# VHH binders against Fructose-bisphosphate aldolase 1 (cfxA): the designs that were tried, part 4

Target 1, 359 residues: Fructose-bisphosphate aldolase 1 (cfxA), of Cereibacter sphaeroides (Rhodobacter sphaeroides) (p27995)
Amino acid sequence: MALITLRQLLDHAAERLQGYGVPAFNINNMEQGLAILAAARACDAPVIASRGARSYAGDIMLRHIVEALAEMYPQIPICLHQDHGNNEATCLSAIRHGFTSVMMDGSLQADMKTVASYDYNVDITRRVTDAAHWVGASVEGELGVLGSLEKGEAEAEDGSGAEGKLDHSQMLTDPDQAVEFVQATRVDALAIAMGTSHGAYKFSRKPDGEILAMRVIEEIHARLPATHLVMHGSSSVAARLQDLINAHGADMPQTYGVPVEEIERGIRHGVRKVNIDTDCRMALTGQFRKVAMESPKEFDARKFMIPAMKEMEALVRDRFERFGTAGNASKITVIPMDDMAKRYASGALDPAVATAKAA

## First folded at step 17 (VHH; from q4 with S33T)

Design s3
Fold by ESMFold2, last read:
Structure s3 (fold): chain B 359 residues (1-359), chain A 121 residues (1-121)
Amino acid sequence: as target 1 above (359 residues)
Amino acid sequence: QLQLQESGPGLVKPSETLSLTCTVSGGSISSRTYYWGWIRQPPGKGLEWIGHIYRTGSTYYNPSLENRVTISVDTSKNQFSLKLSSVTAADTAVYYCARNPEYYEGYFDYRGQGTLVTVSS
């Protein structure tokens, strides 16, 4: 089956009576792809397969891996998404290689480290959306920078992220500015700054209670009901995965991510796409290390990778269940990109701005 | 306040199926947050995770038991159950139902009082 665009998938997620979230999983190799799609089949869940900012497999290899997965799992809609694009060329190259969705991260300059101005972000993002929508591809933008509310410091996701101390206005997205940004750029999805951070070393202390700026999510969703909110830096960094890795030869300091309950809360308030990378890599690596340590005579790579893939599959199934993604693949009929292009050209997918919710 | 109560026969003959039900009160088994599961403690031994289930029927089982274990959920009755087939004397244990906020073993945060099940002719 044809790959689904991000716009169609997230429209489906938002139109369900209860709404659901879709985890976006980075795929770096065949084994991750197989684990994710096995979980998706088991859960009847659509998939967002992401190429991260720091490309491991590259666009060509990832496209072919995803095409093979689509052939193996024909009932599962797969969105092929390029994350944290640093300029127009990166985004358009991905589309030419068959990506159905791209992110233009104009919150940073092309070095993916220097915070960009609002005007820069609008300009570069608008240029990407204009071009992408002509061919039916979806565009995710970002307003605000990822950083820890705990530390007031910028952090990176897969090599993409600001450096140094953040001003308060950079740590949380202004809802008024979000409306202006979406109207000016026409992005299909918007990553907003809501207090998440990046990588396995996110928080120095276990989060307790609410750690997301839920009022920001809720206000933006109320005003932009057709623009789907994206959570970056949203791995939970499960204690078991850290324990698994450290018990088997690593030395990672105890860190904490966004509790899954807080992610679920974000989904209830309007988050539709949730980026997950760190937890998946930790699951694979931890189980691989366990086999290596417990079976010192083992030499067959499959004996390491099969259990590792099962650990990742278990994690991915949980996210499909908790995010409400499970049960939805069979309810989706994929719209080809050529037809999505016609929908964009007609204005049917133009941004919608709602009057603020009555008190 | 959340309460978990095990019920079922305390004596099971070898080769038959052990069957237990857990009734949940003071909370909802339809919660999107929690898994519901079973652990056991054989006489003189430590606790052993059996498996757990999500409200949708999605299950995770201890690999050493997976071929003999079925865990089921009935959200309309706020109950979940355990069936362990082909039992032997080694399956004699105190069985606990429990709540798990995680999909993996070892993190049960609430459990029942337990019920002794003896496998004997």
Scores: ipSAE 0.356, ipTM 0.753, lowest interface PAE 3.8, mean pLDDT 85
Fold by OpenDDE, fold request of step 23:
Structure s3 (fold): chain B 359 residues (1-359), chain A 121 residues (1-121)
Amino acid sequence: as target 1 above (359 residues)
Amino acid sequence: QLQLQESGPGLVKPSETLSLTCTVSGGSISSRTYYWGWIRQPPGKGLEWIGHIYRTGSTYYNPSLENRVTISVDTSKNQFSLKLSSVTAADTAVYYCARNPEYYEGYFDYRGQGTLVTVSS
């Protein structure tokens, strides 16, 4: 079965009477994939399978995992998405390896540490977008730098994260600039910087509007109502999962993530893709630890992973239901990438951006 | 204030179907935030999760009971129900309806007072 592109999936999500969000879950191994697709089948939900750590499994392995999943679950549209590409070569490599969607993170330079200029971001993102669209692949761009507004710092994930102190102006996407960016690059989705960060330690307290700037999403949506917005670092890091982990041999400090209700708020304001990784990690490792502690004689990895997968499956199902993703897989007929390429070429998928009034 | 109240027969014959209804007041079953479920406690045993339902009608059941359990929701009445078919003495328990803030078995923030259901001839 053909994999679905991000653009087609998010268009569908936006066009529904009640627009919905699609969680993008990181996949690093077979077990994560199986848990996600089990949930997807149960909920009739389309899936965004996001690349995790590239160095862990590699593009070839991940491709084959997702292909296997697609074969096992032919009724479920799956988007294979490359997260946080750092340059053209990385993005194109992903496409070569069967990714139907790529993210060019031009908010940072190719070293994934240095904050990039706006012009740099536009140029490199546009190049990737042009190349991807020629073959029907979708492109996500990023404007603004992900990080904690409390700390003025970014957290690194898989080697990607700004170094040093950041100004809030760098960490919050400018709504007016977003309009220009989308027009210039023609990205299919736009990642928004709004105070979220990668990892489990996103906030030092339950977040409010000062440290989780949902207003930025709303303002951008008002200006770009047809543009699909993406929330990164949007694990909720529930107390239950923290307790699960800490009750079974861990000592993670208390932390806070993005409340699910705030994500839902985002979805009501144009968010169509929601990146979730930490929650899945916590579910898996929490249950794994539980088994290890409660069954000290157990040595069969399957007996650890089966419960771990079930824990992750439950989490994934929750997100499918809460985000409105559930019930939509059966409504989607996947468009081949070659046909998507034709649509791009015709201009049918160009961003609907208000033409700047000629001064 | 949120209140959950179980209702139904306290006595069921073997092989028959146990039927219970939970009436919710002080909150809406149509909320996006919560799942609505059932748990039970057999005499001398711990709590057992039965299953839950979401506002959309999506259900998740305990695998050990999946073939016998049906949970339904009536948003117009702000109620949800449990049916357990082919009951035996092993199904004798105090049954609780509960609200679950997560899609997780056995995790609830509110529950009813419970109702004893005895399976006997």
Scores: ipSAE 0.504, ipTM 0.800, lowest interface PAE 1.5, mean pLDDT 93
Fold by ESMFold2, last read:
Structure s3 (fold): chain B 359 residues (1-359), chain A 121 residues (1-121)
Amino acid sequence: as target 1 above (359 residues)
Amino acid sequence: QLQLQESGPGLVKPSETLSLTCTVSGGSISSRTYYWGWIRQPPGKGLEWIGHIYRTGSTYYNPSLENRVTISVDTSKNQFSLKLSSVTAADTAVYYCARNPEYYEGYFDYRGQGTLVTVSS
């Protein structure tokens, strides 16, 4: 079966009576792929398979892993997505190898460390969308990474701004700029800054509505109803996974991720893609550690990986159920990339900007 | 106020199927927040998780019981049920229904009073 594009999948998620979210899972190896697709089959859920570590699997290996998964699970639509592309060459290489979706992360320069200007972000992202849309591939962009540090306006404000600029308001995407960005770049999906972070050490305390600026999601969605919002840094860091790892040789301080209830709230307000990586890493590593500690005579790698895959499968099933993804794979007929390319060329997928009107 | 009440036969013959129902009042089994599950305590032993179910019918089971356990949900009656097939004397226990806010085993925030089920010829 042909791989589904991100645009088609997220359009489907948005057009249901109750919109749903789609977790995007990083895949670094065969075992993660098998666990994710077993869960998807059990839940009748479409899958976003993301390129994991940049050098770990690579585009060629991941493409073939996903081809094998599609053959094993022909009823499950799979979107093959390259995440956080650092330049247009990375994105176009992924498309050449059969990825149906790419992310151009123009919020950072190619070193993935230096905050880029808004104009740089627009320019490089537009170049990627032009090329990707010619062949029907979807593009995710990112806007709002530490905008105040990039602009320098915080320090020019009243002669000094460093002290008052370290709160969560400095990490929020400007809705006016989001509209401008989407119109200029024509991205299919937009990752926004709303107070989340990446990695296992996300928050020092349990986040609440003031930490997660849900108002940003609501305003952007109201103005850009056809551009699908993406949450990055959104692993919940489930308590079981922390307990599992720490009971078996790790020494990780208690850390809070985004509560699943807040992710569900984001989905209700327009989030359609939710990136999940940390929870999957913890599930695999925790079970591997458990086998190593509890069965010191074990030497067969499969005996370590099978329980790890089961732990990951259980996590993935829960996300498909709670995000509303479950039950939707059988309702999707994949549109080939050649037909998606025609839709882009016709203007049918051009950005839409909404203005609220009284009923 | 949430209440969970177990019901069903207290005596089951070996090789037959143990069948219990949990009736939920003061809360909705269709909640998006919770899993609904079964635990048991054999005489002189600790609590053992049997499994739980989400409102959509998605289930998680204890691997040691997985081949003999079926949990189901009836949202119209606000009930969920347990069937344990091919019982032996080892399945004699106090059975509790319980609510779990997480997909994984272990953390039940409410449970019923329990019902003793004895497996005996």
Scores: ipSAE 0.392, ipTM 0.759, lowest interface PAE 2.9, mean pLDDT 84

Design s3
Fold by ESMFold2, fold request of step 23:
Structure s3 (fold): chain B 359 residues (1-359), chain A 121 residues (1-121)
Amino acid sequence: as target 1 above (359 residues)
Amino acid sequence: QLQLQESGPGLVKPSETLSLTCTVSGGSISSRTYYWGWIRQPPGKGLEWIGHIYRTGSTYYNPSLENRVTISVDTSKNQFSLKLSSVTAADTAVYYCARNPEYYEGYFDYRGQGTLVTVSS
């Protein structure tokens, strides 16, 4: 059974009559993988399984977890994706270990904290795409504005409120630069800054009104119809999940993410990959804490993890349904990596640039 | 304006199947935004969530009832339905249909007026 590349999966998402989005879920352990694939089977949905920057499992463990899941669920296409790669070696090592997709985040230097120049980003990203495409692997790049520093600093901890005092023009990807970047690097997917007047996607207050700059998303998509847009920092941070955790012994500050209806708007305007991790981790932790508090004599890890996995499965099913991913796994025939490599070599997957008037 | 109206028999014999229909007006059951569900209130007790369904047929059920409950949609009639099998006197309750903007229980933003279903010989 072959894993699907990100490029093939997102091409499929874009070519459907109404288009759909694909949630990308971080997997750190077997339990998350089982919950995600149970939801995928129930929804007939293809899966992006991601190694996040702060993953503790590592590439080898994740490859074996995903291959086991592919054996258990042979009808479900799975894309194994390495997120936020810090240099060429990280990206190529992931491909060597069986990842079908990598992200080269050249918007930051290798320390993943220092903002990099545009020329640095182009150079390192192009080197990764050249190598990855030789073997048929997909590459996601990132073109951020000043707000990219907040994403690097808010990796798992969130930045300070003082860091979010930037205006909209500093937090939005320039469409002209996006076209130039894609032409120079040939990335298959591009993470862009599409934020709000209040900085990063996570807020200290519940947002009202437009959170995403839909005009920027629409313009980039119209000009780059074959380059798939990626939304990072996209967990909704549902109030129910925060309440579940806080009712059972935690004291998390109230935070707000991107409302699911705004994510759905982004998908209608060209977003194809949506990264989701925080909500999944909150679902697992919340149910674990609930069992621990309600059953203080319980010591069997299975009694904690089984309900936690069911809570995560319920969340994942909702995202497959709302993003339109559901119903598509059975419509996909996986293209082997060798054939994807030939498609890259032929130029069939080269960037396409459209005029805004024609789109 | 959105309205939800329950309909179905008000008396069901023990061991038979309770069957209710909710007719939606002023809105579309094919909306991508909402789940459509059932709640009940037994005499002298609080509200109990039964389950809900998305436009695609995807369902979430109360674990205590999931072996006896089926919720379905009929988009051509703008209706959704409840079947609860093997009923006993404990299933006597006022049954409400409701709309939920979330996949999980407890977030219903509209509900019908309710219909009493009594389980007795």
Scores: ipSAE 0.399, ipTM 0.768, lowest interface PAE 3.5, mean pLDDT 84
Fold by ESMFold2, look of step 17:
Structure s3 (fold): chain B 359 residues (1-359), chain A 121 residues (1-121)
Amino acid sequence: as target 1 above (359 residues)
Amino acid sequence: QLQLQESGPGLVKPSETLSLTCTVSGGSISSRTYYWGWIRQPPGKGLEWIGHIYRTGSTYYNPSLENRVTISVDTSKNQFSLKLSSVTAADTAVYYCARNPEYYEGYFDYRGQGTLVTVSS
């Protein structure tokens, strides 16, 4: 079964009368993949399976895990995505290994710590999109640096991200630059900086639209209605998951993530991909800890992981339902990458900018 | 002003199916935000979550009841329902319909007045 490209999937999400969002889940092992795909089958939902910047599984293992999942779940379109690529070689290597989508994160230099200039970001991202589009692969870019507006700082996740204090102008994407960036780079999707942060300790209180700068999303969408927006650092950090972990031996401070209702608002205004990782990791860890504490003589890993997978499946089903992803897998006919390459070459997928004052 | 109203028979014979309907007014069961569910309180005991349903028909059930429970939704009537099969005296309780902003149990923000269902010959 051919894997779906990110561009085709997000175009489908945008073309519905009620546009939907697609959660992107990191997969590092078989158990995460099985939980995600069980939820996807139950919900009839397409899947974005992501490799994080420092996933211990690597490109080869992830390709084979996703191929196995596609064989087990042939009715479910799966996009295999490499997240936060640091240079052309990383992105092209992933494509060579069968990834249908890559992210070139030119908002940082290759060390994935140093904030890069706009011109650097444009140049390296354009180089990746040129190469990826020749073979039909999709490219996500990033403009602005992820960081919490509440704390004025960023925290790296999975080996990617600025660390330390950030200026407000670094943490919010400039809508005028977004138009120029998309035109210059031809990205298929744009990750925007809107006040979200990586990591498990995101906010000291439940965030609202002011903290998240939701107007950035709305203004960019008005100017770039055909460009798909991506939210990073978007786990909700559900209270139940924190309570589950802390009841079973952890010592995590209370924190808040992005409320699901704010993510739903983003989806109504052009967000089409939403990265979800922290919630999934907490679900797995929480049930693992529960078994460890309640059954201290247990040593069979399956006894820990089966409840963990069930907790993750329940969470993933909720995200497919509330993002509107559910019910759409059966409506998609995957376009092979060779045909996507022809569409890019023809100019049919070139960026479009609103020319009248729309919406 | 959101209102939830339970309706259905107050007496059910053992081994039969308990059936209740919740009518929602002042809100929409088609909301993307909420789950719609059932809880019960047996005489002299605490509240027990039965299950809840999303507007698409996706359900979460209490594992102790899942083999006997069916929750369904009728968006054209703005109603959702409970069927609990093979009832016994242990199923005698006050049954409430409720709204839940979360996919997991324990976070109700509205509930109905409740209706007593007695399982007896």
Scores: ipSAE 0.450, ipTM 0.798, lowest interface PAE 2.6, mean pLDDT 87
Fold by OpenDDE, last read:
Structure s3 (fold): chain B 359 residues (1-359), chain A 121 residues (1-121)
Amino acid sequence: as target 1 above (359 residues)
Amino acid sequence: QLQLQESGPGLVKPSETLSLTCTVSGGSISSRTYYWGWIRQPPGKGLEWIGHIYRTGSTYYNPSLENRVTISVDTSKNQFSLKLSSVTAADTAVYYCARNPEYYEGYFDYRGQGTLVTVSS
């Protein structure tokens, strides 16, 4: 079965009677892929397979993993998505390697460290969007800089993250600017900066509206009701997983992630893609550690990975259910990218121009 | 305060179907936050997860019991039920209904007091 584009998937998610969100899970190895697709099959859920800026296995390996998964699970629509592309070449390279969706993160310059100007962001994102749409690939843009509102800093993950102190105006997506951005770039999805960050250490306390600005999502949705919004850094980092890890040889500081309830709130307000990586990592490594401690004589890697995969699968299934993703895979008809290209060319997928109410 | 209460017959004959109902009070089973499930503890053995159900009706069962287990939900009564078919003496156990805040089969934040179900002729 052909891979699905992000736009197709998110349109489907938005058009359902009860709009749902789709988790985007990072896939770095075979085991993660298998766990995700096992969950997807069990839940009848479509999948966004995401690759971060830096690859563990490399683009070729990841492509082949996803191709294998697609062959193994032909009933499951899979979107292969490149996360946090830093320039045109990176994004187009991904498309060349079979990615059906790319993120151009123009919130930062190509060095993935320097905060970019609005104009820079618009220009580079538009270029990528134009090129991608010519071949039917989807594009996610980002407006605002991801980072901790508490610290005024971004956390660097996989080489991507703003350096230096940031003010809240940089770290929170401006709703009015979001409208302009979407119109100018014609992105298929918009990543929102609202206080989330990558990694396990998102918050120093249970987040509230001061440090997790869900209001920003709501405000943007009100202005752009047809635009698919994306929540980044949205692992929940459950206490259970922390305990699992720490009970079995780790020493993770207490931390807090994005409450699942808040993600659900986002979904009710136009969020259609939810990036989750840390939770999966914790699930895998937690069970791996447990096996290592409880079975000190075990040396077969499979005996470690099977429980690890099971734990990750459970997490993934949970998210499919909680986000409403479950039950939708069978309802999706995948449109080939060439046909998507035609749709883009016709203007059928252009963002709705907010008719300025003539005062 | 959330309360879970098991109800059903304490005695079941071999080959028959064990049926239990959990009545939930002080909370709604229609909540998006939780799974509702069953666990059991045979005499002299540890806790065994049976399965759970989500508000949507999605069920997850222990693979060892999957062919015999049915869990259902009645949102109108704020109840969920367990059916275990073709019971044997091995199914004798204290059965607990429980709430799971996550999919993970071994994690419960609330459970009932439990009810003993004996399989005997």
Scores: ipSAE 0.652, ipTM 0.854, lowest interface PAE 1.0, mean pLDDT 94

